# VH-VL binders against Cytidylate kinase (cmk): the designs that were tried, part 2

Target 1, 230 residues: Cytidylate kinase (cmk), of Chloroflexus aggregans (b8ga54)
Amino acid sequence: MRVPQTIAIDGQSAAGKSTLGALLAEALGYLYFDTGVMYRALALAALRAGIDPDDEAALSELAHQLVIDVTQPTVADGRQYTVLVNGEDVTWAIRSPEVERIVSRAARFPSVRREMVRQQQLIGQRGRVVMVGRDIGTVVMPNADLKIYLQASLAERARRRAAELRSRNIDMPLEQIAAALAERDALDAHVSQPAADAIILVNDGLTPAEEVALVLNRFVYSEQALENGH

## First folded at step 20 (VH-VL)

Design j1 (from g21 with heavy chain S31Y)
Fold by ESMFold2, fold request of step 23:
Structure j1 (fold): chain C 230 residues (1-230), chain A 122 residues (1-122), chain B 115 residues (1-115)
Amino acid sequence: as target 1 above (230 residues)
Amino acid sequence: EVQLLESGGGLVQPGGSLRLSCAASGFTFSYYAMSWVRQAPGKGLEWVSSIYGSGGYTYYADSVKGRFTISRDNSKNTLYLQMNSLRAEDTAVYYCAKEGDWELLYYGMDVWGQGTTVTVSS
Amino acid sequence: QAVLTQPASLSASPGASASLTCTLRSGINVGDYDIYWYQQKPGSPPQYLLRYKSDSDKQQGSGVPSRFSGSKDASANAGILLISGLQSEDEADYYCMIWDSSAVVFGGGTKLTVL
């Protein structure tokens, strides 16, 4: 009986997608990545080619020229994955401050996103992968064996964010943090919808360890899941 | 690249009003908190005000609270500072600054404009 | 007492190192704060240099050379900006900054002169 080979994790900002994705992939021995690395790779290539990240035509052409691949780690240096651009290992280069400053500009164009999604689909077709994002189960891997949509209440997401900020001596009222999160949710609403066949996981009060155990026991290793291949 | 361009400075009488603008480009403006910081002639930096997201939440230094109003128009990528009841001690260069994204924990002001000068004099 | 205190001036020779201090007032502990550093050259706006909380929690500003680094001196309750290999272009005013609850606080600034 085959365990799910492709796992899509979507959800709203601050719902814990990356934590669940990384822990689940670790438990299964799967490739894990947030699909944002594709856009970081494009942003790096644009910087190196001197291409204006506001020039849609030039960015789209560049995106079509690049071959971006994400694989299991090829170097034991603490990486969770290896990112290649036209065969060059750029795993750490895509995390530079220069890339961070422009990635949202490079990623905003539908034509760019369409090509990046096509390349994400090729990676997903290899199987044994957990992809995290906002439209993975609807667009990138519509046929994923397991789709999870993470939710947490606005109040709980705000509380978690407030606790993190207080650990840095930043004291923002819960109401303000909640309003900021709600505004970001509204900005992203057109993209972040659960797939019709996604399992809705409300993680109210769950620790990351409890979340991953729930997913493994109920949806990966259960007798029903093993029989269905989903 | 990220660019911030202030405008609207000038000479104004004590008790008068002035509105500063900051035109932003090169980043998704609505994702970032924005700040005003001022510098009196020959003096250090003083934080004035910050605004988050769609403009629903604002913060002010005690020295300007009740007199200054920060606002933003995300459709125009523009930050504003309405300054009322101006005093001589408000004379300064006013800088617009972009704060970091909370998701990446970059809360410091990582990009600054060139500044616009406000002189309050009779 | 001011929340952040910086020496008004400091001078150092080309090629040497300068250690700029940002001392927090009594009642708060430097270990609990992110310390931000800014450079302001004459006639120019401030430029973000770096943030330091710990060796595992820090950030270099974009394009800022690695000869600029942050640290803390717990016994002095101070953040430290170290500039090694001083060059004439490093002559500037330097400000530290913290987020103190719901407000931003800047130090008074240190004028660094490279002789």
Scores: ipSAE 0.150, ipTM 0.603, lowest interface PAE 5.8, mean pLDDT 86
Fold by OpenDDE, fold request of step 23:
Structure j1 (fold): chain C 230 residues (1-230), chain A 122 residues (1-122), chain B 115 residues (1-115)
Amino acid sequence: as target 1 above (230 residues)
Amino acid sequence: EVQLLESGGGLVQPGGSLRLSCAASGFTFSYYAMSWVRQAPGKGLEWVSSIYGSGGYTYYADSVKGRFTISRDNSKNTLYLQMNSLRAEDTAVYYCAKEGDWELLYYGMDVWGQGTTVTVSS
Amino acid sequence: QAVLTQPASLSASPGASASLTCTLRSGINVGDYDIYWYQQKPGSPPQYLLRYKSDSDKQQGSGVPSRFSGSKDASANAGILLISGLQSEDEADYYCMIWDSSAVVFGGGTKLTVL
């Protein structure tokens, strides 16, 4: 069997989708990105244009006018990908607090999302891509060669998030993290479900390296047992 | 527009009390941790206190522990700082600050108020 | 508690580059910390500039020019704020910040004078 050219990764919040996606992409030499960056790019453009994040009509029009592209890193500054808006490199600009504050508002409109999905699909059609985000396997790349739904227990996800914060010397109560994740789960339960042909991967107890190795050996390289070096 | 507006500052005698308020607008107040940071005249920034969630988790600098109480009313988009047993060294401009999104591992104080002045003097 | 040390003052000419240092107390590794930087102009509150963990993990504040960038010097155990192409408007106090468990720790601040 041939190596899957398109890999869709969905999953619960804080399950490790980005980590898995990035590592798989690295192992395969594929493009990796979270579809969220494209919404952030839209939000950035909206801010620059002075468009209200609550103005659906204006945002929709803007979305249709923008050409948002995601490519392999073009600059050796540690980025995992390059995000372009109408040819402008906005990779780091989309990470501003101002963008973060409005991206959810700007992205909530169906008309906007439809256009973003269209542009995401264009990227997917190029192949050799690992795409993570929301409803990737069902909406964005329904024909992806490999679909993964990443799942982890609330306790595990909370512990992982806590560890990530601690690694940055931030001590947040585990209970607070768990509560927030649980709330997110409740919201997502109604809007995001695994694709019917998705592989459900429960990663409790697995290190990132083990998880990647499992995916590569079992689903990417078929029956071949390989070490990924991660 | 995102905005924080502090109030409640003033002149108070040592041992006195003040209650500061910070009115938030332009963002979902309840989603973010909030902090108080103060700056004595001609001095640097000093973290005072932070509050997370609905108020179940509060943290304080050693210099104010037992004397100051941070709280919030999410229904009013307001942050509070109850200051008791005030000392001369508490004299400062008190800033209200919005922290970032922990889900994105962002904890920068990206929004600041203009500050309210507290003067503790006999 | 963690301690951040900043030079009290730094002067540089317009158009030049300025490197502001934030030295962490010995015994803790700067590589383990997110370094936050703030700018404060006279009569104004602090303004968030940027967060720097690594080249692949950093964030620029809203409206902050690209001439402001973060880095680290492992040998000096310090965070660095680099301001390229200095402008007169860059004259201000600059504070670094880290988290220490549940506490926030600020450096003493550096007054940058643009000559």
Scores: ipSAE 0.238, ipTM 0.702, lowest interface PAE 1.4, mean pLDDT 91

Design j5 (from j1 with heavy chain L104Y)
Fold by OpenDDE, look of step 20:
Structure j5 (fold): chain C 230 residues (1-230), chain A 122 residues (1-122), chain B 115 residues (1-115)
Amino acid sequence: as target 1 above (230 residues)
Amino acid sequence: EVQLLESGGGLVQPGGSLRLSCAASGFTFSYYAMSWVRQAPGKGLEWVSSIYGSGGYTYYADSVKGRFTISRDNSKNTLYLQMNSLRAEDTAVYYCAKEGDWEYLYYGMDVWGQGTTVTVSS
Amino acid sequence: QAVLTQPASLSASPGASASLTCTLRSGINVGDYDIYWYQQKPGSPPQYLLRYKSDSDKQQGSGVPSRFSGSKDASANAGILLISGLQSEDEADYYCMIWDSSAVVFGGGTKLTVL
């Protein structure tokens, strides 16, 4: 297998998709982003326009009017990517609590999602991208060179999440974390399945570095090719 | 529109009890942790209690532990604070606050009510 | 129990920059904590400003101007709220906050006066 130009990463909640994606992209010199940021960009635009997150028609229209782009970091401020809305850098603006509160509502409409997928596909077509999110391998980039479905046991995912929270000195009960993850799994069970041609990566007991190594070892790895990509 | 509205404050004697309510609207109430934060007159903010999930997980400041009980009714989008054995030092404006989303590792208190005043005095 | 120390007051001129410090007690490393900042104006409830863990892990409150930013001073073991281009409307009390295990800890607050 040649070095994949497009990499799609799907997987269970809290399985570590973002971590794997970011590290893999770094190793390859690729763009990394979670497609969720584009929905957050839409939500931000909606808020700025005073559009109700429950107004499907208005949101759909807005989505079609917006040009949302994601590029490699353009500013050395710790960002992993740059998010642009109509040319405006909204990388950090999309991380407001208000955006986070409404993004799910704004993003639930099929018409909105279709447009977002279209725009995501435009980015994917550029190549040299690791894209993480929902249904990337099946819907967003069905022709991705490499599709990964990251999987981990509920217990492991709960422990990982707990560790993340503890790193912020937040002590959330493991049972609550597990319950939340289980609920999400149940909700996603019928809508988020691995692509038929996806590799299933079970990462129980693996470090992020080990995961990356496993993935990289699955295709022809050339240092020179990587250097040329940077 | 996201909104929190506290009620139930008032004047109470030491040793008395009071129950505060916080009516939430504009967001999926059950998805978020909720907190009570109080502010004594002319003083700073003091965390009182937080409740996570459906109500099975609660946390309290040492100053109120054993006396206060936080609870919620998700069917009514309402947060409660049962305050027993009230003391003069419990006198404060009590704010309810919505916490962030764990999915995004955000645990700030991003929405606050206007507060309700509790005065404990003889 | 974590302790956050803030200066009681700070004054700065309009247009200037103000740095508000939130010093963590010795023995706990500021690098390990998310620092939350709140603004409170007289007669109003606190308003969330921002959360800062690192340059790559930070969040800005809704409607909060970009002139509000967070950082850390490892040498001082302190979280920093930087307000650039001070406006008269920035006159308020500012509180830092952290999570400490299962407890929330607020600083004592800093009263910022814009001269």
Scores: ipSAE 0.257, ipTM 0.732, lowest interface PAE 1.7, mean pLDDT 91
Fold by ESMFold2, fold request of step 23:
Structure j5 (fold): chain C 230 residues (1-230), chain A 122 residues (1-122), chain B 115 residues (1-115)
Amino acid sequence: as target 1 above (230 residues)
Amino acid sequence: EVQLLESGGGLVQPGGSLRLSCAASGFTFSYYAMSWVRQAPGKGLEWVSSIYGSGGYTYYADSVKGRFTISRDNSKNTLYLQMNSLRAEDTAVYYCAKEGDWEYLYYGMDVWGQGTTVTVSS
Amino acid sequence: QAVLTQPASLSASPGASASLTCTLRSGINVGDYDIYWYQQKPGSPPQYLLRYKSDSDKQQGSGVPSRFSGSKDASANAGILLISGLQSEDEADYYCMIWDSSAVVFGGGTKLTVL
């Protein structure tokens, strides 16, 4: 019997995907990452090469020439994973403001997304991985052993976002946060859909620890999950 | 390349009105809060107003509340500042600024326009 | 009582370091705030330099060299901008900024003279 080797976590903005993903990976000893890091690595490489982030042909060629890998942390400096581009550790460099400003422009091209998905699939094929994103269970790992789609009520997501902002002394009205989240949901509706075989997890009222325990007990170590394992 | 281009400044008498515009390009405008910051001649920076999202939530400095109205048109990537009941102390260069994405646990005015000058003189 | 207080001026020699302070009023604690720093040269708009919350939560502005860095002095309730290896082009006005509840607040600015 074995536990799921590949876990896909998709879900709504501010639903807690990264928290669940990191805690599950820690509990299982698995690699954790948010697949957005792949696009930040491409954006960094484009910036260093002087490539226009609006030039699809040049970006697609660059994406095909890069080898982007994500591994367990190699340095104890607070990182959750190590990101390599052609063997160079770029874990912190991909967090620069320059990268952040261009990543969405670089990521919009279908040809770029196809190559980044291909490289994400190669990482997933190694197994022992928890990937977090918007389309992991539908596109990146359509055959993942376990697929989770996280949902939380708009009210709960707004409260979580408000707490994040208040920790930085930003008081934003809860209803404005909710309106912004609803607007983002509408913009993402055609991309961020649960896979047909995903477990829909509504996490209103659950602490992160309770959510992790629920997932482990019901969907990782359950008799049903173990019977279906290799 | 992110660009912010202000317009609409000029000379106006006390009690008058003026509307400033800021044309934005190079980023997904609707994702970011936008701000106006002013600087009187020989003086420091003073935040004027900020606006979030689709324009439902706005913040104002006490010195301009009730006189100034910030707005945005996300379909035109344009930020506006309607200034009414202008006073001599409103004389300044007015800058448009893009804040960081509030969703990613940071903010700050990371890109600024060149400014447009408003002079209120009798 | 001003929310943020900066010295009006500071002078330092080329190649030396300058430490610019941004003191928060009593009643709020610098440890709880993101401190933003801006540089402004005559006739130009302000330029974002950096944000500092902690050593693990900070951000350098685009094209801003690493000789510009942020820190905090908790005992003085102050944010600090350190500029090492001073160059003549660093002569400028420097502003700190915080988000304070529902308002954005700038300090009064410090004129740095490199001589």
Scores: ipSAE 0.306, ipTM 0.684, lowest interface PAE 3.8, mean pLDDT 86
Fold by OpenDDE, fold request of step 23:
Structure j5 (fold): chain C 230 residues (1-230), chain A 122 residues (1-122), chain B 115 residues (1-115)
Amino acid sequence: as target 1 above (230 residues)
Amino acid sequence: EVQLLESGGGLVQPGGSLRLSCAASGFTFSYYAMSWVRQAPGKGLEWVSSIYGSGGYTYYADSVKGRFTISRDNSKNTLYLQMNSLRAEDTAVYYCAKEGDWEYLYYGMDVWGQGTTVTVSS
Amino acid sequence: QAVLTQPASLSASPGASASLTCTLRSGINVGDYDIYWYQQKPGSPPQYLLRYKSDSDKQQGSGVPSRFSGSKDASANAGILLISGLQSEDEADYYCMIWDSSAVVFGGGTKLTVL
């Protein structure tokens, strides 16, 4: 049986895309990354260049000038991947608060996104990759061997998020979490839809291990997913 | 570009009231939780209060519960701290702080104002 | 309420490495917490340095040199701020912070003197 070489994971906020992606990649020995890191890399570069995150023209030009790459971890410091900008390791730098504050502004422009998608596709073309993010199955890797849309009820997602926060000793009302997730869902409703050939995976009640096992056994080590996607 | 500016500090007698303000700029104010942290003269940092979203969720240190009220006006990008029944031990520099968010709703305080001084003395 | 204990002061020479500790009270496992670190210089507000949960889950503050890093000592139940290649400008007060349920808890702070 053929093992998917490219795996696209989309899904609702807090559905567990990153967890599933990371675990699948680990199981398969694939590259894992969230495409968001590339936008963060752009934002970092913009900050360094003194470019206004509201300056579309400058950001677009910058995007075209940058070579953003994502690879398997090159340093054993706990990272899941290595992010390079023009050969410079910026894996941790892209997680600065300053980058966090502006990345959404820098990433909103279609011209910027087109270039980011292009570079993301270059990475995808290498194969042996699990890519998560926005519109992966529809825009970034429309020909991915396996497309997964991860879905979970709002209640389940809220509970999971609450548990994650509690694990960090942060108590937040479930209602607050649910409200925030609902708001995000509303914002993403127009831009985050499953690909027509995506497997809709509802993971309510599943542990990460169970979810990964399900995907591996039913789709990765099976021809069913390939037949549906091609 | 990102800035927090506190105001409203001053001298007040015990039992008095004071309202602090914090003007935010350079970021989408409504997206982030905001906090007040104070520092008594020659002492360490003490968290006072936090507010999330439109103000539906607020948190307070035990030392100020029932006396202080945190609020915000997102249309004005302003954070407030209403302080009632002030005590000598409330004397401090009060900092406004923006909380960050990487993967979750709350993280560290990545932006701080310069602070405003509150002195409670008879 | 959780209690974070920091040494009142620490001295180190320029170029040396400084290790600042933030000890959590007994009964609370440091492995479960994000440890936040702040630097405060005289007459200035605190500045966010970094957050450390684990090697795979950490965040560096904006403009914070890489010589600042976080770690944990499970045996001591403590968060650790590591400052390599100590410089004179590193002389400051350093505070650790955690969340405790819905509350934020700061350590008492450590005054770092660069000799």
Scores: ipSAE 0.274, ipTM 0.728, lowest interface PAE 1.4, mean pLDDT 91
Fold by ESMFold2, fold request of step 23:
Structure j5 (fold): chain C 230 residues (1-230), chain A 122 residues (1-122), chain B 115 residues (1-115)
Amino acid sequence: as target 1 above (230 residues)
Amino acid sequence: EVQLLESGGGLVQPGGSLRLSCAASGFTFSYYAMSWVRQAPGKGLEWVSSIYGSGGYTYYADSVKGRFTISRDNSKNTLYLQMNSLRAEDTAVYYCAKEGDWEYLYYGMDVWGQGTTVTVSS
Amino acid sequence: QAVLTQPASLSASPGASASLTCTLRSGINVGDYDIYWYQQKPGSPPQYLLRYKSDSDKQQGSGVPSRFSGSKDASANAGILLISGLQSEDEADYYCMIWDSSAVVFGGGTKLTVL
């Protein structure tokens, strides 16, 4: 039977995109990755080359020089995927505080984003992939076999974030968490919209296990989903 | 390169006021929480205050609550600490520190400035 | 009782290992906390070394050698900073830190002397 070969997951901040994406990919034996890793790889390369992340021309040239690849894990060290830059394994290096501090500056330039999207599209063309981001179903994989847009109420997202922080003994009032999430939503409003053909999944009240089972049963393995795979 | 540069320290009498500034560069300032940490001469580190996001969310150590006010101007990439009703115990080097963003709040204080010295004495 | 307790000093030989402890007060459990470690050399600001929650949830600070590592001793209710292959440049003050509800708390610091 033909199951979706390409799955795009977009959605609101703190709606659970990465959790759903990782679990879905695990269930299907697919590659999972968040497209942010492409920009982190570029940011790492820029740091190593001494390139100013505000220098659009230099950064665009660097982006065109790099071959960034994402594959299933090649090392058993807890990674969810392997990230290569010109063949070098940078999987953990791209998660450093150094990289995190500059990635948003590096990612803002349209010329940089265009090249990163081109490379994301090449990875997506291999199939058997769950790709998570903000514009996967609209820009990166506009023809993805299955597109999911995750939503959760602001209250539910704030509750989930509060629970995560409390599990680390960080006590932030729900009102402050909700305000921060709303600020992030506003920043994303003009660049992250559901694709016209996306399934809108409101996951209030669902556990991750319930959510992945729902997606598999209704949108991956159902008779209707299999018919819509073409 | 991420850089934090404190200024505004000096000598002040008990009961006086000072305003510290921290100029930030090399990162998207508005994405990150910022903190003040102080160190009295010959003593350990003491957290003073933290501020998050657009500046509406602040936390204070009990020792400074009600006397100190942390603020930020994201358009100028600048963190502030208004210190009122100063006491001899507030004598310290005051460090500006960068914390993680909302997703990475638990990264800790990964970049520190060189500090500015506040001396409270008569 | 202080929230975090560190020994005031510790000495170790070059090439040996040093195990620095950060003991949490009774009433809270080290297993529930991210333990942060900072190094401070004389005349300099603190430098972030690492964070340890568990072997699958940890972070090395930028440029910090792998000979610095974190762990926990649950029976002692303590975070541990291990420095292996001690070098003379490791002589410094070391602080642990936690986020405790709505406050950040530092330990009193341990002065490591490399003889």
Scores: ipSAE 0.278, ipTM 0.680, lowest interface PAE 4.1, mean pLDDT 87

